# VH-VL binders against q0atu2, part 224

Target 1, 119 residues: q0atu2
Amino acid sequence: MLDKKARIRTSREYRNVFEKGKRLSGRFLIIYYVENALDNNRFGFITNKKIGMAVIRNRIKRQLRAIVREYQGQVKNKHDIVLVARAGIGKSSFEGMEKDYIAIMKKAGLFARNANKID
Below, E stands for the ipSAE of ESMFold2; O stands for the ipSAE of OpenDDE; V2 stands for 0.75 times the mean of E and O plus 0.25 times the DockQ between their complexes.

## First folded at step 11 (VH-VL)

Design j3 (framework fv_recibokibart; at its last fold request DockQ between E and O 0.81; V2 from the best seeds 0.88)
Fold by ESMFold2-Fast, scan of step 11:
Structure j3 (fold): chain C 119 residues (1-119), chain A 123 residues (1-123), chain B 108 residues (1-108)
Amino acid sequence: as target 1 above (119 residues)
Amino acid sequence: QVQLVQSGAEVKKPGASVKVSCKASGYTFTEYWMHWAKQAPGQGLEWIGEINPDWGDTNYAQKFQGRVTMTRDTSISTAYMELSRLRSDDTAVYYCARDTGSLFYPTGHFDYWGQGTLVTVSS
Amino acid sequence: QIVLTQSPGTLSLSPGERATLSCRASQSVSSSYLHWYQQKPGQAPRLWIYDASSRATGIPDRFSGSGSGTDFTLTISRLEPEDFATYYCQQYESDPYTFGQGTKLEIK
């Protein structure tokens, strides 16, 4: 579970990321991201019914939270990032989602280039 | 047809808690932000807070921080607002209302409203 | 927080007249984040004008919204009996989102 301070919690902040953010599409995920004026990163998530029934959507939500939490230390500070799950994500594996997330974040330049990596 | 149906009127003593429900139908409950507003007798509208019904994230007006809790149950498409440590000035009609836009493109205006729940706080 | 001040508090007019309702913000509000609601006694509010000037579904064309920055206006060109109600403006520019105190439109 992500810390409450690491979550985008207000509707207006989601609107801000959509309006002002840059967009990059991956295989299963689309990210929208914008620099914030805070000292930390915040993440938001968008899923919809086209992914599948509740059991599939709940699995995807759990896995996305786990992936974002695992890699949060590698993300450049001061960004609001929204992950939008594409319909096809319902057929993906955990490894497939993780690989897609890493690829998109690297392409966006959001993973710090020479940051110290935790073991 | 989109409809928001709220629980019935409540009479509470000072210091008690009240939990108001708002049952949604006619649309995908998890794809729209839900808001709550207060209207004291003869007074205007006051925004209390909002909830993302898909992920459960909440945001409350500072005036209600520490006394309000918003939750939802996606299995029955129902949102809840609980207000604790009730005072006489909490006597009001409480409304739930749906944001017109999607979770990622909320509009901040509310196209559908519940009928309202009168909460009376009296000793 | 952004304070919205509506004026007048009560507007007494007759059917057939033009009504002009003002909403002033304590700081700038984008037109995309200024909305109006109509409320009749015993009823929930109803979305009336959104994004400062767009009429909600089913709202007659005698209603128009205008304004930008800190000054917004709701205009009713020729009042009908069913138009007498309380009107609230609302902003979504800044959290917490706020409503004006309302303008009660009453029959003279």
Scores: ipSAE 0.860, ipTM 0.921, lowest interface PAE 0.5, mean pLDDT 92
Fold by ESMFold2, fold request of step 13:
Structure j3 (fold): chain C 119 residues (1-119), chain A 123 residues (1-123), chain B 108 residues (1-108)
Amino acid sequence: as target 1 above (119 residues)
Amino acid sequence: QVQLVQSGAEVKKPGASVKVSCKASGYTFTEYWMHWAKQAPGQGLEWIGEINPDWGDTNYAQKFQGRVTMTRDTSISTAYMELSRLRSDDTAVYYCARDTGSLFYPTGHFDYWGQGTLVTVSS
Amino acid sequence: QIVLTQSPGTLSLSPGERATLSCRASQSVSSSYLHWYQQKPGQAPRLWIYDASSRATGIPDRFSGSGSGTDFTLTISRLEPEDFATYYCQQYESDPYTFGQGTKLEIK
């Protein structure tokens, strides 16, 4: 589980990422990201009802939390990052989501320079 | 037909806790931030905090930190605000209110309000 | 925390008059984050003006909002009997998302 400090917890902070963030789209995910004034990262999630019924949506939420938790130590600090689940994510596997996340995060330049285990 | 219906008035003794409910209908509960505000008798509005009803994240005004807990039950589209260690100056009407925007693009203004719940703290 | 100071505290006017309600912020607030509510006794607040100058649904043209930075104004060009109420400004620039203390607009 991501610690409270590592989560975007306020509506105003979500809006800031929407307004000021860069976006990159993958097959299953879109990320929005912007530098923050903290020494740490914060992660947010958007999983609207278009991705599937409650069972599917709950699975996606669990899997996204797990993916972010797994790689959080390799992410460059000082960023607010919102993961948006795309409509097709309900048909993805965990491994498909994970691969998509890694690819997008690399394209965004958000992984730390010596994060070798994800290459 | 958006509606926020709050639980009924409460009378509590100092030191007790109160849990106010806010049942949403006419919209998708998990797509909008929910806020809570306090209004003491004859006084203005005071923001207490907010909850993301989908992911459960909360944010409270510092004045209420440590005494307020906001939760929700998405299966019945209901938000809750619990205030503990009640004092006489907690006597107030408590409102829930919905943000007009989405979770990712909230507007910060509230178009629908519950009817209010009077909490009276009396020794 | 951003403090919103409304003036006057009470404004006593007659129907047909022009009302000007002031909201001053302790630091700059984007116009997109300054909102106004009307409240009558025994009722929940109602969204009135949002984004400093946009009228909520069903709000008459006699209401206008203006201002930027730290100074914001709600103006009612010709008061109607139903306009007598308390008006609150609210900011969303940063949490806590504070309200002003209110201006009570009462009939003279």
Scores: ipSAE 0.882, ipTM 0.939, lowest interface PAE 0.5, mean pLDDT 93
Fold by OpenDDE, fold request of step 13:
Structure j3 (fold): chain C 119 residues (1-119), chain A 123 residues (1-123), chain B 108 residues (1-108)
Amino acid sequence: as target 1 above (119 residues)
Amino acid sequence: QVQLVQSGAEVKKPGASVKVSCKASGYTFTEYWMHWAKQAPGQGLEWIGEINPDWGDTNYAQKFQGRVTMTRDTSISTAYMELSRLRSDDTAVYYCARDTGSLFYPTGHFDYWGQGTLVTVSS
Amino acid sequence: QIVLTQSPGTLSLSPGERATLSCRASQSVSSSYLHWYQQKPGQAPRLWIYDASSRATGIPDRFSGSGSGTDFTLTISRLEPEDFATYYCQQYESDPYTFGQGTKLEIK
């Protein structure tokens, strides 16, 4: 699990990302991202009933956390990033989800220059 | 129709704890921020805190920090607020309230409220 | 925190009269983060005006909200008997959420 300081935890923080952030859509994920005034990144996650039943949502949540955690150290600092799960994600594989995450984060230019797990 | 139904009135001694429940229906519980507010007798409203029902993340007002715990059971669409180390000035009606907007698009105003739970703290 | 001060504390008027309720913020609040609630005795608050000037669903057009910066106003053009209640303003420009202390609108 992500550290407390690495999570977006308040409605205001989510609101801020929505209001001021940029949006990019992938196959399974939409990301909203904005620079923050901190020394660390914070991640938020949005899942909804459209992606499937509770069991599916729980799986997706677990997998999203795992993916974010895996690549967390390679993300440019000082960003608030919200991942929104799209409806089709419920039928995706972990590898497919991971690939989508990497692709969308690369497109957003959020990976650090020295990132070595995204090639 | 959206409804928030809270647990019944509580009478507690100073130093005790109280746990108020708020059962949501008529909407997807995990897609809206849930808030709690306090209203002392004859007084105004005071925000206690919020919880993200999907992930369990909480944010409390500083005044209640260390004494309040907000939780949820998604399987029964129920939010809980527990207040510990009760004192006389905790006597109040406590409300749960839903943010009008979704988790990602919170509006900061509350469109649906529970009916309130009276908590009386007396020796 | 942002302190919201409502005035007057109590407003005594008769049906048919115009009511003006004030909400002053200790610092600037965006219109989209200033809201009003109505509460009657023994009942939960009800969202009344949101985004400073938008009426919630089912709210009569005799109610209007206005203002910006630090000064906001709720106006009732012609009071109806059911309008007598306590009104609270609320903000979330910044943490924490805060409410005004309320204005009690009572029958004269």
Scores: ipSAE 0.918, ipTM 0.958, lowest interface PAE 0.5, mean pLDDT 95
ESMFold2, look of step 12: ipSAE 0.858; ipTM 0.927
ESMFold2 (binder alone), look of step 12: mean pLDDT 93; pTM 0.940
OpenDDE, look of step 12: ipSAE 0.898; ipTM 0.949
ESMFold2, fold request of step 13: ipSAE 0.878, 0.873; ipTM 0.934, 0.934
ESMFold2 (binder alone), fold request of step 13: mean pLDDT 93, 93, 93; pTM 0.940, 0.942, 0.940
OpenDDE, fold request of step 13: ipSAE 0.914, 0.916; ipTM 0.956, 0.957

Design j4 (framework fv_recibokibart)
Fold by ESMFold2-Fast, scan of step 11:
Structure j4 (fold): chain C 119 residues (1-119), chain A 123 residues (1-123), chain B 108 residues (1-108)
Amino acid sequence: as target 1 above (119 residues)
Amino acid sequence: QVQLVQSGAEVKKPGASVKVSCKASGYTFTEYWMHWAKQAPGQGLEWIGEINPDHGDTNYAQKFQGRVTMTRDTSISTAYMELSRLRSDDTAVYYCARDTGSLFYPTGHFDYWGQGTLVTVSS
Amino acid sequence: QIVLTQSPGTLSLSPGERATLSCRASQSVSSSYLHWYQQKPGQAPRLWIYDASSRATGIPDRFSGSGSGTDFTLTISRLEPEDFATYYCQQYESDPYTFGQGTKLEIK
């Protein structure tokens, strides 16, 4: 569970990321990201019915939050980042999602090449 | 057909809490922001706050911060607004309303509204 | 917070007349974030005009919205009996999202 400060909590802020953000697609994830005027990063998550049944979507949400939290300290300040789960993510392993996240974040220039898990 | 059906009228004493429900049907509950608004008798509309039904994240107008709590139960497609430490000026019709856009592209305008729940606070 | 001021507070007119309702914002609001609702007594509000000028589904073409910046207008070209109601403008430019105090359109 990410700290409240590290979450995108308002509808208007989600719309801002969609409209002004850069988009980068991975195998299982798409990220949209934009610089913010804060002293920290904020994350949002989008999953839809195409992923599968509620039990699968709930697992994906928990696993994505865990991945984001683990690598939180490696992400360049100051960004609002929304992770959009692609339909195929329901078939992925935890390791597959983690690898995809790291690859996308590095490609976006948001993540050090030598990304490490933080505590 | 999209419907938002709210719980019935409540009469409460000052200092009590009230929890209003809003049951959604006819669409995927977790894919649209839900908003709540207040309308005191003979007065205009006042936005209270919003909830992301998929993740449970909430955002409240400063005036209500500390007294309002918004929650949802995705298993029954129902949103809740709880208002605590009730005062006489909390007497109002409370509405839930759905954003017309999606979670990632919210529009900030509301295409479907609940019928409203009258909350009366009196000694 | 952005304050929306509607004028007049009450507009008394007869069927067949033109109505012009004003909504003025304390700060600039993008046209994409200014919306209008109609409300009749005992009923929930209904989305009427969105993004300053787009009619919601089922709204007659006698209704039009216009404006930008801080000055927005809802116009009814030829009033019908069913148009007498309260109209609210609303902004989504800035949190907290706010409504105007309403203009009550009543029969003269």
Scores: ipSAE 0.843, ipTM 0.920, lowest interface PAE 0.5, mean pLDDT 92

Design j5 (framework fv_recibokibart; at its last fold request DockQ between E and O 0.79; V2 from the best seeds 0.87)
Fold by ESMFold2, fold request of step 13:
Structure j5 (fold): chain C 119 residues (1-119), chain A 123 residues (1-123), chain B 108 residues (1-108)
Amino acid sequence: as target 1 above (119 residues)
Amino acid sequence: QVQLVQSGAEVKKPGASVKVSCKASGYTFTEYWMHWAKQAPGQGLEWIGEINPDLGDTNYAQKFQGRVTMTRDTSISTAYMELSRLRSDDTAVYYCARDTGSLFYPTGHFDYWGQGTLVTVSS
Amino acid sequence: QIVLTQSPGTLSLSPGERATLSCRASQSVSSSYLHWYQQKPGQAPRLWIYDASSRATGIPDRFSGSGSGTDFTLTISRLEPEDFATYYCQQYESDPYTFGQGTKLEIK
């Protein structure tokens, strides 16, 4: 579970990422990201009803949080990052989501270390 | 039709706690931020805090930090605000209110309000 | 936190007159984050003006909002009896998302 410090927790913070953030799409995920004024990163998660039933959405949220937690030490600091689940993510495996996350984070220039290797 | 229905008035003694409920209907409860505000008799509005009803994350005004707890039950589309260690100046009407925008694009203004819950704190 | 100071505290006018209600912020507030509510006794607040100048659904044309930065205004061009109420400004620039203390618009 991500620490409170590493979570986007306010409505205004989510809006800031939507308005000012850069957007990159992967196979299962979209990320929005923007520099913040902190010494750390913060992560947010958006899953909507179009993804599937509540059970499916809850599984996806749990898996995405686990992926983010696993690689957070490799992410360049000072960013607010929101992960948006794409339609169709419900059929993805954990490994599929993980690979997609690593790829889009590298493309964004946020994930400098090789995330395919266990640290 | 969108509606927010709050629990009934409460009378409490100093030192007690109160838990106010806000039941949502007519929309998808987990897709909009929920806010709570206080209005003391004859006074203006004071923002208490907000909750993301999907993830459960909360954010409170510093004045209420340590005494307020906001929760929700998504199975019954209900938000809760609990205020502890009540004092006489907590006597007020408490409102829940819904942000008009989505979780990712909230607007910061509130188009639907509960009817208010009067909490009276007296000895 | 951003303090919103409304003036006057009470404004006594007659129907047909023009009303000007002021909201001053202690720090700059983007127009997209300044909102106004009307409240009558015994009722919940009602969204009136959003984004500084946009009227909420069903709000009459006689109401207009203006301003930017630290100074915002709600104007009622020609008061009707139903307009006598308390008006609050609210900011969403940063948490806590504060309200002004209100301007009570009462009939003279």
Scores: ipSAE 0.868, ipTM 0.931, lowest interface PAE 0.5, mean pLDDT 92
Fold by ESMFold2-Fast, scan of step 11:
Structure j5 (fold): chain C 119 residues (1-119), chain A 123 residues (1-123), chain B 108 residues (1-108)
Amino acid sequence: as target 1 above (119 residues)
Amino acid sequence: QVQLVQSGAEVKKPGASVKVSCKASGYTFTEYWMHWAKQAPGQGLEWIGEINPDLGDTNYAQKFQGRVTMTRDTSISTAYMELSRLRSDDTAVYYCARDTGSLFYPTGHFDYWGQGTLVTVSS
Amino acid sequence: QIVLTQSPGTLSLSPGERATLSCRASQSVSSSYLHWYQQKPGQAPRLWIYDASSRATGIPDRFSGSGSGTDFTLTISRLEPEDFATYYCQQYESDPYTFGQGTKLEIK
């Protein structure tokens, strides 16, 4: 689960990411991202009923949070990032979502070049 | 039809806690932000905080931080606001209200309001 | 926090007259984040004008909102008896979200 400080917790900040953020679409995910004035990254998550029944949506939310948590050390600091699940995500595998997340984060330039290096 | 129904009036002693409920119907509960506001007798409205019903993330006005807790139960489409360590100046009508927009595009204005819950704090 | 100051605090008028209610913000507020509510005694507030100038569903066209920056107004062109109520402005520009103290519109 993500640390409370790594979460976008206010409605106004979700609105800010939507309006001012850059948008990049993957196969199962869309990300919206904007630089913040903090020293850390914050993540938000959007799912809707078009994905499927509550049990499917709950699984997707848990898996997306787990993916974000696993790769948080690779994300360039000072960004607010919202992950929006596309309707088709309900039929994806964990590996499929993870691959899509990595691909879109790299394409957005949000993965640090020296992430996971020990200097 | 969209409706927010709140729990009934409460009378509490100073130092007690109160938990007000707000049951939503007529829409997808998890797709709209829920807000809470306070109105002391004869006074204006004061925003207390908000909750994302899908994720459970909350944000509170600093004045209430440490005494307010907002939660929800998605299985029964109900939001809760608990206020602890009650003082006489907590006597007020408390309202829940729904944001008009979606979770990712909230509008910050509230189209539907609960009927209000009067909380009286007296010794 | 952004403070919203409404003026006058009480406005005493008769049906048929024009009413102009002011809401001034301590900092700039985008028009998209300034809203107005009407409240009658014993009732919950009702969304009245949103995004500074858009009438909520069912609100008569005698009501109009305007303004930008720090200065916003709610205008009622010709008062009807049912319009006498308290009106609150509200900002969503920055957290914490705040309401003005209200303008009570009362019958003269």
Scores: ipSAE 0.875, ipTM 0.930, lowest interface PAE 0.4, mean pLDDT 93
Fold by OpenDDE, fold request of step 13:
Structure j5 (fold): chain C 119 residues (1-119), chain A 123 residues (1-123), chain B 108 residues (1-108)
Amino acid sequence: as target 1 above (119 residues)
Amino acid sequence: QVQLVQSGAEVKKPGASVKVSCKASGYTFTEYWMHWAKQAPGQGLEWIGEINPDLGDTNYAQKFQGRVTMTRDTSISTAYMELSRLRSDDTAVYYCARDTGSLFYPTGHFDYWGQGTLVTVSS
Amino acid sequence: QIVLTQSPGTLSLSPGERATLSCRASQSVSSSYLHWYQQKPGQAPRLWIYDASSRATGIPDRFSGSGSGTDFTLTISRLEPEDFATYYCQQYESDPYTFGQGTKLEIK
């Protein structure tokens, strides 16, 4: 679990990201991202039944949180970022998800210049 | 059809706790924000808080901070609201209500409501 | 928090008449975040108008919502017996969610 400070926790916060943010689609993930007025990043996660059964969704959430934690220090600050899991993610490997996350975040230009785990 | 069915009426003493349940059916429980509202006798509606059933994240009105706890059991599509340190002015009908929009696009209005649970606090 | 003040507190009218209910916000509220509910005694509230002017599913066209900024209105063009109830406005422009105190529409 991400720290409370690093989580999008309210419906209003999610709504704000969806209304004002940019959207990019990867193979397994869609990201919505927008600048915030804070000094830290906040992450949100969205899963749905199209991903699979509850066990699968729980696994995906756990894995996505792990990925986000691993790379959060390399993400540009002052962003709210919502990860939406796509239907095919349930059959993906952790490495596949990680690769997709890195790719989509790079495409969004959200990694800091000093990031060294994404090359 | 979407339905929210709440637990039955409660009678409590001051200082006690009450836990109200809200059983959801007819839709995917984890895909919509769940809210709770309070309505004192003869009074209007008051928002208590919200919970993301998928992640468990909660957001409470300041008035209820420290006394309210919202939880959920996804295995049975049930949301819970627990109110502690009860006092007489907690006497009210409590409603659970679903956000009209999914987690993907929360709307901030509520399309389905539970039937309400009367909680009476008296010495 | 944003305070919603509804007026009048009670509105007494007869079937067939026009009803106008007001909801005033303490600060500006986007139309997308102003909504109305109908509630009858012993029942849960029911979503009635959303996004200031959109009727919820099954709501008759005699109901209409309008307004912007701080002033919003729910209008019933021609009252039917089943329309007599309490109406609440609600906003989520900002935390927390808030409701108006309600307007009770009763039969004269």
Scores: ipSAE 0.918, ipTM 0.958, lowest interface PAE 0.5, mean pLDDT 95
ESMFold2, look of step 12: ipSAE 0.845; ipTM 0.919
ESMFold2 (binder alone), look of step 12: mean pLDDT 93; pTM 0.941
OpenDDE, look of step 12: ipSAE 0.904; ipTM 0.950
ESMFold2, fold request of step 13: ipSAE 0.865, 0.863; ipTM 0.928, 0.931
ESMFold2 (binder alone), fold request of step 13: mean pLDDT 93, 93, 93; pTM 0.942, 0.942, 0.943
OpenDDE, fold request of step 13: ipSAE 0.916, 0.915; ipTM 0.957, 0.956

Design j6 (framework fv_recibokibart)
Fold by ESMFold2-Fast, scan of step 11:
Structure j6 (fold): chain C 119 residues (1-119), chain A 123 residues (1-123), chain B 108 residues (1-108)
Amino acid sequence: as target 1 above (119 residues)
Amino acid sequence: QVQLVQSGAEVKKPGASVKVSCKASGYTFDEYWMHWAKQAPGQGLEWIGEINPDYGDTNYAQKFQGRVTMTRDTSISTAYMELSRLRSDDTAVYYCARDTGSLFYPTGHFDYWGQGTLVTVSS
Amino acid sequence: QIVLTQSPGTLSLSPGERATLSCRASQSVSSSYLHWYQQKPGQAPRLWIYDASSRATGIPDRFSGSGSGTDFTLTISRLEPEDFATYYCQQYESDPYTFGQGTKLEIK
């Protein structure tokens, strides 16, 4: 689970990211991102019922938070980033979601280091 | 038809906790922010906080931080607001209200409101 | 936090008259984030005007909202008996979101 400081918790901040942020689509994920005035990154997550049954949605939620947490040290400070799960994510493996996340974050220029190389 | 139905009136003693429910119907519960507001007898409206029903993220007004907890159960389309360590000045009607916009584009205005739940704190 | 001050606190008028209700913010609020609600005794509030000037569904055209920055106004061009209620402004510019204290519109 992400540190409370690393979460977007207000509706107004979600709206700010969608209105002012850049958008990049991956295979299973869409990210919206904007630079913030803080000294840390914050993440938000959106999934919907089109993904599948509750058991599938809960699995996706846990796996997305785990992926974001695992790679949070690689993300360039100071950004607000919202991950939106696409309908097809319910059929994805953990590895598939992880690869998609890394690819999108690299394409956005949000990874400070190469996520596939641990120095 | 969109409807928010709240639990019935409660009478509590100082120091107790109260948990108010708000059952949504007529729309996809997970796709709209839910807000809670307080109205003391003869007084105006006071915003308490909000919850993202998809991921469960919450945001509370500082005045209520530490005493309020908002949760939801998506399987029954129900939002909850629990207020702990009750004081006499917590006596009020509590409302749930739906943001008019989507999770992707919240509007900050509330098109549908519950009927209100009267919570009386007395000894 | 942004404080919304409504004036007057009570406005006593007769049916047929024009009503002007003021809402002043302690700091600038985008028109997209200033909203008005009507509340009658024993009832939940109803969304009345949103984004400073847009009427909610079913609201009569005698109601209009205007304003920007720190000064917002709700106007009722010709009062009808059912318009006597308390009106609240609300801001969504900054967390925590806040309501004004209300203007009670009462029959003279």
Scores: ipSAE 0.754, ipTM 0.880, lowest interface PAE 0.6, mean pLDDT 91

Design j7 (framework fv_recibokibart)
Fold by ESMFold2-Fast, scan of step 11:
Structure j7 (fold): chain C 119 residues (1-119), chain A 123 residues (1-123), chain B 108 residues (1-108)
Amino acid sequence: as target 1 above (119 residues)
Amino acid sequence: QVQLVQSGAEVKKPGASVKVSCKASGYTFEEYWMHWAKQAPGQGLEWIGEINPDYGDTNYAQKFQGRVTMTRDTSISTAYMELSRLRSDDTAVYYCARDTGSLFYPTGHFDYWGQGTLVTVSS
Amino acid sequence: QIVLTQSPGTLSLSPGERATLSCRASQSVSSSYLHWYQQKPGQAPRLWIYDASSRATGIPDRFSGSGSGTDFTLTISRLEPEDFATYYCQQYESDPYTFGQGTKLEIK
């Protein structure tokens, strides 16, 4: 679970990320992201009834929060980031969601470290 | 079609807690922000706070911080507002109201309101 | 917090007259985040005008909203008996979201 400080908690701030944020689509996730004026990152999550039944949506919500929490130390500071689950996410594995998250965050330039080193 | 139905009137003693319910029907409960507002007798409207019904995140006006708790039960499409340590100036009609927009595109105006719940705090 | 000041507090008029209700904000509010509600005694508020100038569904065209920045107005071109109610403006520009104190339209 993310600390309250690391979550987007107001409706107005969700609206701001939607309107002003950059969008990047992955296989199972879309992220919207914008720089903030704070000293920390904040995350928001959007799931849709079209993903599937409540049991599937609840699993996706738990797994997305766990993934974001695990990798929060690698995310470049001062961003508000909203994760939007795509309809197909209900059929994904935990590993598949995790890989998609890492790939899209790297593509957005939001991960602080790139492990790719050229000799 | 779309309805918000609130729990009935309550009479409480100072220092007690009250929990007001707001049952939603006719739409997907988890996809719209829910707001709560207070209206003291003969007075205007005062915004208390909001809840994201999908993830449960809440945001409260500073005046109510520490005394208000908003929760929801998605299995029965019901939102709750609990106000603790009641004082005489908490006597009011409390309303739940739905944001007109979606969770990611909220509009900040409220198209559907509950009928209101009168809470009377008397000694 | 943004304070919304409505004036007058009470407006006494007769049917057929024009009503102009003012809502002034303590700081700038985007037109997209200024809304108006009508409330009759014993009833919940009803969304009346949203985004400063858009009429909600079913609201007669004698009602119009206008304004930008810190100054917003709700105008009723020719009052009908059913228009006598309390009107509240509301802002969504900044958390906490706030309402004005209301203008009560009463029959003279």
Scores: ipSAE 0.837, ipTM 0.913, lowest interface PAE 0.5, mean pLDDT 92

